# Ledger of designs, part 45: VH-VL binders against AP-3 complex subunit mu (apm3)

Target 1, 249 residues: AP-3 complex subunit mu (apm3), of Schizosaccharomyces pombe (o94669r175to423)
Amino acid sequence: TNEFFIHVLERVSAVYQPNGKLAFGTVKSDMECKCQISGMPLLLLSLRPGTKLGNVRFHQSVNLKRWKQHPDQIEFIPPDGKFTLASFQTDFATQKSLPVVVEAKNKLDGRFEVRIRNTGKKSVENLKILITIPQALKSVTVTEGNYIFRASKYTHMEEGILEWSVKKLAWTSPALVLTGFLAPLKKDANSTEESSSYSKLEHLDLQYKLQGSTLHNFKVESLKMLNHPDKKSYKGVKHTIIAQNVSFR
Short names: E, the ipSAE of ESMFold2; O, the ipSAE of OpenDDE; V2, 0.75 times the mean of E and O plus 0.25 times the DockQ between their complexes.

## First folded at step 19 (VH-VL; framework fv_disitamab)

Design c103 (from c98 with light chain E92D; at its last look DockQ between E and O 0.40; V2 from the best seeds 0.53)
Fold by ESMFold2, look of step 19:
Structure c103 (fold): chain C 249 residues (1-249), chain A 121 residues (1-121), chain B 105 residues (1-105)
Amino acid sequence: as target 1 above (249 residues)
Amino acid sequence: EVQLVQSGAEVKKPGATVKISCKVSGYTFTDYYIHWVQQAPGKGLEWMGRINPHSGGTYYNQKFKDKATITADKSTDTAYMELSSLRSEDTAVYFCATEIGYFWRYAFDIWGQGTLVTVSS
Amino acid sequence: DIQMTQSPSSVSASVGDRVTITCKASQGISDYVAWYQQKPGKAPKLLIYAASSLQSGVPSRFSGSGSGTDFTLTISSLQPEDFATYYCQQYDDYTFGGGTKVEIK
């Protein structure tokens, strides 16, 4: 078969505002390929003109002189099977947002509530929400998925991380909700001031996958076989966003 | 939408008592603090105190501890502030405000429209 | 008791000007500092929380910065609707700054 597949993976580490706007972050990307072209094809992968690949590292087969002269063109002789063609870093487009939005609130009775929605047009997969819990946790309920509390094994305090896992968050889904209750803190015996028996929760992180979307204007324009210019080579391109270290401010 | 609706303006004589209401809608009344803020004529904002409507617990600015009494009525979703022994310097606009409890912030998110209390002989 | 010294007390400025307002705490405080805008006859409106985070629906010409004792609100290009009084507030014990009135020059 004469097929060549490209999977662009964008791994996101970012801090977002609750409305989904990026505060700061980085995207570390890989072009993962699978070559099913027989022989020794000399391939030219052309990207959208103006594409910037920060801190790029190429597979050893890439013609670096060509890339230096034409940074949107990658010429290479692929190995058979799976390989990584390039690894690079890009900045977020300032107007792009991730589709998972979060509303998270503390209540005065020790309840906290985390609501999540998918604002995009594609399902979000393997969603995990990590909540730092600074005191004993009394109970948790979720509308979907499951949860586990991972207590800190290095202290005798009852603090830890609450993990909420959802296999799929469809774009048509209503908001999913986690509700938790903290156990009250012991009050200072010498204090005369009214204070909350509950710490305010401040930390929340997300992990998930989003198929078929990209955070930048990266685009594969063409794939040509230079040593057989009359022969058509197939181009299959897939994009995945992996949100690995996403927090809110 | 969240809304805090305060009672109307009051005119009182020195020595009288006034009770200002702050009715909450758009969220569960007992979920968040209600704060009270004074703005005297020509002066800035001054925090007076807060109430936890869930527990009824209060915390006051020391300046106002003998002047103001903050209460909450869960049955009507209404917070109150009573000002006692009114004097001319108590003439001010009084605001209520809510602190919503979002994970990553502290702020008075929503404010009432204010209640003018005028103390004149 | 933590004092928030806000300066200047007033600013005379023209449309398009950059306006900078500062609050200085009497001691080190958390970065939980809010900024409010108040127009005559109206309640204060939240602009900035956590020193630098912009409230939803607030124009991007507003920004906040600072930590420790020194906090700043900046209006990058003053608009006619921005003539108002501005207050900072810290959350260790809820005190407000004295206010800054931004007036037409």
Scores: ipSAE 0.580, ipTM 0.837, lowest interface PAE 1.0, mean pLDDT 86
Fold by OpenDDE, look of step 19:
Structure c103 (fold): chain C 249 residues (1-249), chain A 121 residues (1-121), chain B 105 residues (1-105)
Amino acid sequence: as target 1 above (249 residues)
Amino acid sequence: EVQLVQSGAEVKKPGATVKISCKVSGYTFTDYYIHWVQQAPGKGLEWMGRINPHSGGTYYNQKFKDKATITADKSTDTAYMELSSLRSEDTAVYFCATEIGYFWRYAFDIWGQGTLVTVSS
Amino acid sequence: DIQMTQSPSSVSASVGDRVTITCKASQGISDYVAWYQQKPGKAPKLLIYAASSLQSGVPSRFSGSGSGTDFTLTISSLQPEDFATYYCQQYDDYTFGGGTKVEIK
């Protein structure tokens, strides 16, 4: 059986401003392939015209001469089994949002609230929210999922990480909410008349997995076997977004 | 519904003291800052100060530090602003406001209706 | 103290016009800028927060932009109800701009 599979894995790193707008973001993509073709197939992968692969690293089997002439075409003789055909990076600074939106509120009595919402039309899987908080955490409540607080291993660090995990966030799901209570901070002698009795949440990281989507409009147009054009070797392309280090500062 | 309701208009003589109130409803009084803003007739907005209703801590605009005293009563969910040694220049509408709705955002999203203080001989 | 210089102080415009108001901060600030609308005898109404975020219930014809020291409020197509005075504010120390009166031409 002549079969060729492509799985495009996109790892997202994004920084959001307090207003919820994207400040900066990058997508690191890996084209993972599986080749089960008999013989010595010469393959041509055609991408959407105009596609630019930034900082691309190719598998050794790739014909670089052809790619230089046609940067949307990847010619190669695949090895048997699994391999990474290409790795590349794309910036998405112009994008407005990611599929998951997070909001947080700080109250004057040490209470805080974090809301997460799926803004897309697909379910988000394995969602993890990492909340940087002081070690002095009194209590936490979540509407869904599980949480764990991990104190800093370093004695000089007073901060800890609250990890909120949700297995699946359906696009139809209402916003999920985490509520927590911080312990009062010790009064600083140098504080203004209005001393901050409580620290504020200032940093959240999100990690999640979203299947069947691309953030940078990456698309495979075709896969052809050049030395055997009559043979079908293309089984399809799978896309998975793995959002990592999505920071709200 | 979140509301800030202020006390009624005041007429005072020069040298007098006035205390205006701002009653909060629709949310927990101690959760968010209460701010006071001055607006002289035909003039712009000027921030005067704020209070942390939970701790009682205050922070003032330097311009109003000796003019205004901001307090809060947790038992009645009411913030107060006292203006001392009133002068004609203190004639203005005074607003209370709060910031309750936003992630790391401190814009004044809820306002009282304003209280006119008139100082005349 | 951070100063907010707002301009213009007044603008005459017609319904359908594009109106732009600017505020300049005396020093670099983050996106902690808000815009308010005030009508005579009424309290100010929040329009924009975080420089560019539209407050809930505010028409989409209002937009905010800017970072650092220069901030802008734009009304893409002025409506009759938009004739009012507008104020910018930085909410690090809560200084307001001087205001801009939008009047009927």
Scores: ipSAE 0.564, ipTM 0.785, lowest interface PAE 0.8, mean pLDDT 88
ESMFold2 (binder alone), look of step 19: mean pLDDT 91; pTM 0.939

Design c104 (from c98 with light chain S30D; at its last look DockQ between E and O 0.01; V2 from the best seeds 0.00; counts 0 for: pae O 13.3 > 2, placed apart)
Fold by ESMFold2, look of step 19:
Structure c104 (fold): chain C 249 residues (1-249), chain A 121 residues (1-121), chain B 105 residues (1-105)
Amino acid sequence: as target 1 above (249 residues)
Amino acid sequence: EVQLVQSGAEVKKPGATVKISCKVSGYTFTDYYIHWVQQAPGKGLEWMGRINPHSGGTYYNQKFKDKATITADKSTDTAYMELSSLRSEDTAVYFCATEIGYFWRYAFDIWGQGTLVTVSS
Amino acid sequence: DIQMTQSPSSVSASVGDRVTITCKASQGIDDYVAWYQQKPGKAPKLLIYAASSLQSGVPSRFSGSGSGTDFTLTISSLQPEDFATYYCQQYEDYTFGGGTKVEIK
């Protein structure tokens, strides 16, 4: 059958302030394609007019002369099956924000609490929360999902990364909560200083997937077969945001 | 709603002692530090010290370590600051404030209304 | 102790003006700085934490910047309710700057 599939993947690295303001962020995007068109089709992919692809790298089949003249048009002869048509970089639009909001607190008895909510309009998938733990953990509880503590094997200390995984965070869900307790630090027996037995936790990272959304106004407008303009073909386009390096400051 | 409610204004003679209270509501009293801050008339803010209400442990500004004693009473969710050997230069408004333990926040989030202590001969 | 040198001591400004207040730490303190607003007879109010993060409920005309030793609070378009005294504070041992009084020109 005569189909061409385009999957636009936006891989996000970002640092947010807790109030939702972006401190730093980049989007690295790939146009991943699957060609099920027979023969040697000459395809013209048109993007929304005015689209700019930063630091773009194209598949070797792309007509670079055409692209230079019309930067929102990509002409190519696809290989059969899966291939990457383009890789590029964009910045966030200033009005866009990621939907997962985090509140994280330390308590003076070594307890800490991480609360997450989905402020968007679509479910967030495969959410993972990574917390650097500088001392031993006593316990962890979660309202949903699973956790694992990955200790560092080379420090001889009980440091590690606590990973909290949630399969789906619906936009209508109440906040989900992880609660952990740190074990007290072992003090030097010679010390006379009054000090806290617990380090303050200051950082966490998020990973997740958001289907059917985009962080910019990028849009595939059309796909035409130039060497057989009368032939009917089918086009499928989907967009996925992959948040893989997202943290809060 | 988090609130810090301080005791009322005090008038004292030189050499006296005063004890100011700071009643906490809206969160678990032992979860977060309570800080004390002095503001002399027409002057700026000066940090005096803090208490860990869970352990009772204190940390003082060196300037105030022989003037102020900070305590906490878990049974009443109340922190106290006692000022001894009062002098006229101790005339000030005294504030308590919370430090909520957010991972990325290090600030005094909620403040009491202040307590005026007047020392006059 | 880490000293916080705040400048200027006062600013005379009109509604709509851009106001900039600076603090300089005597040693590097990363971004462990907060800014407070205080009106006469009132308790201080937290505006900015972590040098640049806006406290909930604070108008977006307030912004903070800096890291290391040099820090800035900016009011992009001064409003009548912004006439007050402003203080920076470093979090390492909690010293405050001397304050900046913003007053009507």
Scores: ipSAE 0.510, ipTM 0.792, lowest interface PAE 1.7, mean pLDDT 86
Fold by OpenDDE, look of step 19:
Structure c104 (fold): chain C 249 residues (1-249), chain A 121 residues (1-121), chain B 105 residues (1-105)
Amino acid sequence: as target 1 above (249 residues)
Amino acid sequence: EVQLVQSGAEVKKPGATVKISCKVSGYTFTDYYIHWVQQAPGKGLEWMGRINPHSGGTYYNQKFKDKATITADKSTDTAYMELSSLRSEDTAVYFCATEIGYFWRYAFDIWGQGTLVTVSS
Amino acid sequence: DIQMTQSPSSVSASVGDRVTITCKASQGIDDYVAWYQQKPGKAPKLLIYAASSLQSGVPSRFSGSGSGTDFTLTISSLQPEDFATYYCQQYEDYTFGGGTKVEIK
């Protein structure tokens, strides 16, 4: 069987300001391929015109000369089996491109709130939110799903990871909310500060699988076999977003 | 079987208010948006607004923001649309609709039968 | 607001004819387009979703194509039951096209 598959895996990293606005975001993409073509096929992958692959790293089989002349065309002789054709990064400035929007609020009294909203019009399945908890956790409430707190194995740190699991986040669902309460930091005997200091949530790791979504208009236009133009070996392109790393300033 | 059943035809005077209902059956009421669509006699379809039955959140077409109020009752699996300050121009068939089955679908796949509202002096 | 310009507003055709209806979006909307059929006194019926996906139970003579801004509904061979009004809809802001009435020639 002469078959060629492309799976584009995307990982999102986003930094939010305290007001909830996106400060900076990036998408790291890997083009994973599977080649089951007999012989030594010469393939040409054409991307949407105008596509710019930032900080791109290519497989060794890629004709870099052609790429330099045509940055939307990837010519290569694929190895047999699975390989990564290219890895690249794209920056984004707006939240509209993200399938899941995350908001976190830290209150002065140790209360924190994490709000998650689906903005992609497609349901997200098997969503896991990993929240780094910087100090002892008193209580947690979620509107949907389940949570597990895993304390750090380190004897002296009451820090842990709060895992929030949602089986399905429908695009029609209202925002999901996790509310937690941090325990006050034990007053060091030497601190004259009467006010209980609370650490802030700074990092969330979202794990989910969203198929069929393209970020930043990445599109494969065509895959051609140059040495055998009569052979149709292209079976399709699959897109999957697999992770979103969120940091709060 | 999934069904949207709307209330019956209404005849109202100018300036009056009317409230039409859309009862949902065959699926979890709170899982999907309920939409309302206007169709004036001999005219095309116009989207009016939607409600999230779970949260009660609404989103309106700007044209209908001051005309229509959409609500939902989770206890009865019924969505409502209230039209205020009725005018002759509000004479139309009003449809409720929803998107169910495939979350990848971007379409109104289930419709109510429509409710005729007639505004006449 | 996203506008959907549907054309033509009406078309006269005979049984067996190929009928093509187009919708143009004022901005890129990927494949977020649906097509509906409506008969007099009835609610609209979904024909095509996601620009090109045929709704279950819809005859194969109906097809949809397009992405971005230009979308097309095609009836390959018009049948007597196909005389109706057709609407496109974009699913970003739910705007409908103006409709196309398919009439008997």
Scores: ipSAE 0.000, ipTM 0.519, lowest interface PAE 13.3, mean pLDDT 85
ESMFold2 (binder alone), look of step 19: mean pLDDT 91; pTM 0.938

Design c105 (from c98 with heavy chain Y59N K65Q; at its last look DockQ between E and O 0.59; V2 from the best seeds 0.57)
Fold by ESMFold2, look of step 19:
Structure c105 (fold): chain C 249 residues (1-249), chain A 121 residues (1-121), chain B 105 residues (1-105)
Amino acid sequence: as target 1 above (249 residues)
Amino acid sequence: EVQLVQSGAEVKKPGATVKISCKVSGYTFTDYYIHWVQQAPGKGLEWMGRINPHSGGTNYNQKFQDKATITADKSTDTAYMELSSLRSEDTAVYFCATEIGYFWRYAFDIWGQGTLVTVSS
Amino acid sequence: DIQMTQSPSSVSASVGDRVTITCKASQGISDYVAWYQQKPGKAPKLLIYAASSLQSGVPSRFSGSGSGTDFTLTISSLQPEDFATYYCQQYEDYTFGGGTKVEIK
């Protein structure tokens, strides 16, 4: 078994409009490899012509002279086992979007509702929804998953972050719903006016993992063993998007 | 489907009172504000006020607070605006609209069809 | 309260033209701006919310931009159904701009 595996991980921090249109963001990527080829193979990884790898940092084994002359070719002698071949930035593909869509509403009675759907064609994994809560939280219900409220340690108003976790959001799933209730704000000690009011919730972040999708357009075209051109090895290429800090405006 | 249906056109004499209704369907009436907007003939839009149908609490544009009274009836899912001491300059189309409580937007998503009030001697 | 100064008051344009409408707020309002389209005898229709977000069902030829005090609605290629009056609105205290009538020339 002489095999070489390449896992391209795209770590995304972005702001989207609720309709799924990108406002701005960054993608930081790693090529994580696993080498199961014996000996000291001299490998040439060829990318689709025109590929741009921004601010790239290579593994020590990469021939930097070749890369400077041919920026879609990466020549290296891999170590055995797992290693990072390259770390870089990539541009968003303008026609690619992230599949998790959120609808989040405040109600006048202190209830709020967060609905999430997967509009893609692949499951979303390890979904975490982070909701900033500016006042005391009375209760939470979810249609699926678990939640934790992490109170702020320096405020008597019980501000905090509500974390909603969903292990998997299948592409065929109906919308998942979190419903929460805020407790009314206390009147301040110097006020003679009673107040029973609710702040509007305005902020929500997502984290998740999406297998088999990419925000870039590059492709591994070939992997060749230069010092054994007649020897065959198997390659596997896998892409994963890790949404680390995705918010909506 | 969310819908706001307003009462029909009115013709009134100066000094009269008119009460315009705005019946809500397609969502829970007490969840969101109902706003009222005036449009005088050939003029732009002007915000008049809003009501919280859950509490009955109101906020008015100062220009209209002596003219308009906004109420809500939770049992019929209907908001009302009463205009008092009508004058010819109160001739306008009056709209109701919703403010859905999205985390990141506060625009008027759904509007009623409008109610023309004509004040003439 | 916050004033919204909208310009121009009217635009004479042909089908296919690019049309730009501006609104200036009297103070900073972040991105809390909406744009509406209104045809004669009809209620306003929401086009843009949060300065730049396109409402569902609105054609992509409509776009909005701006933050703070200066905001723009753009129609990239004017269509026959786009002849209407357009209003901006800030929704911290709900004032509207004076409107811009887009007319066929």
Scores: ipSAE 0.574, ipTM 0.819, lowest interface PAE 1.2, mean pLDDT 86
Fold by OpenDDE, look of step 19:
Structure c105 (fold): chain C 249 residues (1-249), chain A 121 residues (1-121), chain B 105 residues (1-105)
Amino acid sequence: as target 1 above (249 residues)
Amino acid sequence: EVQLVQSGAEVKKPGATVKISCKVSGYTFTDYYIHWVQQAPGKGLEWMGRINPHSGGTNYNQKFQDKATITADKSTDTAYMELSSLRSEDTAVYFCATEIGYFWRYAFDIWGQGTLVTVSS
Amino acid sequence: DIQMTQSPSSVSASVGDRVTITCKASQGISDYVAWYQQKPGKAPKLLIYAASSLQSGVPSRFSGSGSGTDFTLTISSLQPEDFATYYCQQYEDYTFGGGTKVEIK
């Protein structure tokens, strides 16, 4: 069977303010392909007109001359099996938001609360929330999923990472909530000023997977076999967004 | 619904002492700081101090350190501010406020209705 | 103590006008700035926190910007209900600006 598969994988790195505004972000994209076409096919991949591939790296099979003339067209003779056709970077600054919103509260008695909500139209898969705990953790409760606390390997640091894992966050799901309780800080006997007896959460990291979506309207218009125009080997394009480093600070 | 309800208006003579109250409802009293803010007639807002209702610890604006004493009663979910040695210049509306926002939300998101203290001979 | 210098002290404007109020901190305070609206006889109302975050329920015509020492509150199109006094505040040590009265021209 003559088949060609394209999987566009977007890796997101972003820093958000607590209000949800993007401070900084980048998207690194890989076009992962699988070729199961007999012979020596000459393929033309057409992208949406006007598409700009920033800092693009191409597979060695790509006709760079044609791409220079037509930056929305990738001509190549694919190798057999799996390969990466192109890798490129897109500016994330134009994006309004990610599909997951996080809110956190600190209380004076050492309790804290983290809320996560799916604001998109699709389910988020394999969601992990990494919470930096600045002092000893006494207890944790979650509305859904599992959690693991990993203490710092350094004997003198009371800091650790609380990992909250949710297999699936449906877009219809209500907000999920994690509640924790911190141990009190050792009172510095000499401070006359009311200082918080507890550290505050200041940073969260998110990791998740979202299928069937693109962040930057990346679209493949067509895939044609130039030397055999009668053959239909194109089976479509899969898109996956992987948030690998999304920080709320 | 979160509410801060303050005590009523006070009229005092110079040299007297007044104690105003701020009752909290709609959240756990000990969860967040209670602040006090002064506003003289026709003037701007001035932060006076705060109390940690959980620990009882206080911080004051240096300007008000000898004027105001802030306390909290956990049993009644009420914060208090006592003003001593009252002068005409202490005539003002006094507000209590809390900061119950997320993460870096240290702004005063909930306010009492204010208490007018009038000092006159 | 951190000082907040707010300007102008007053501004006359008409409905539909763009109004800009500025606040300058005596030292760097990151984004630890809030903006309040106060109407006569009422308590202040929080509009903006973290310099640029809109408080829930506040109209989108209000916006905040700035970081470090210079901060700005903007009303893109002034509405009749927006005539009031506005205050900036830094919440490192909770100092307020002097206030800006927005009045009808």
Scores: ipSAE 0.552, ipTM 0.780, lowest interface PAE 1.1, mean pLDDT 88
ESMFold2 (binder alone), look of step 19: mean pLDDT 91; pTM 0.937

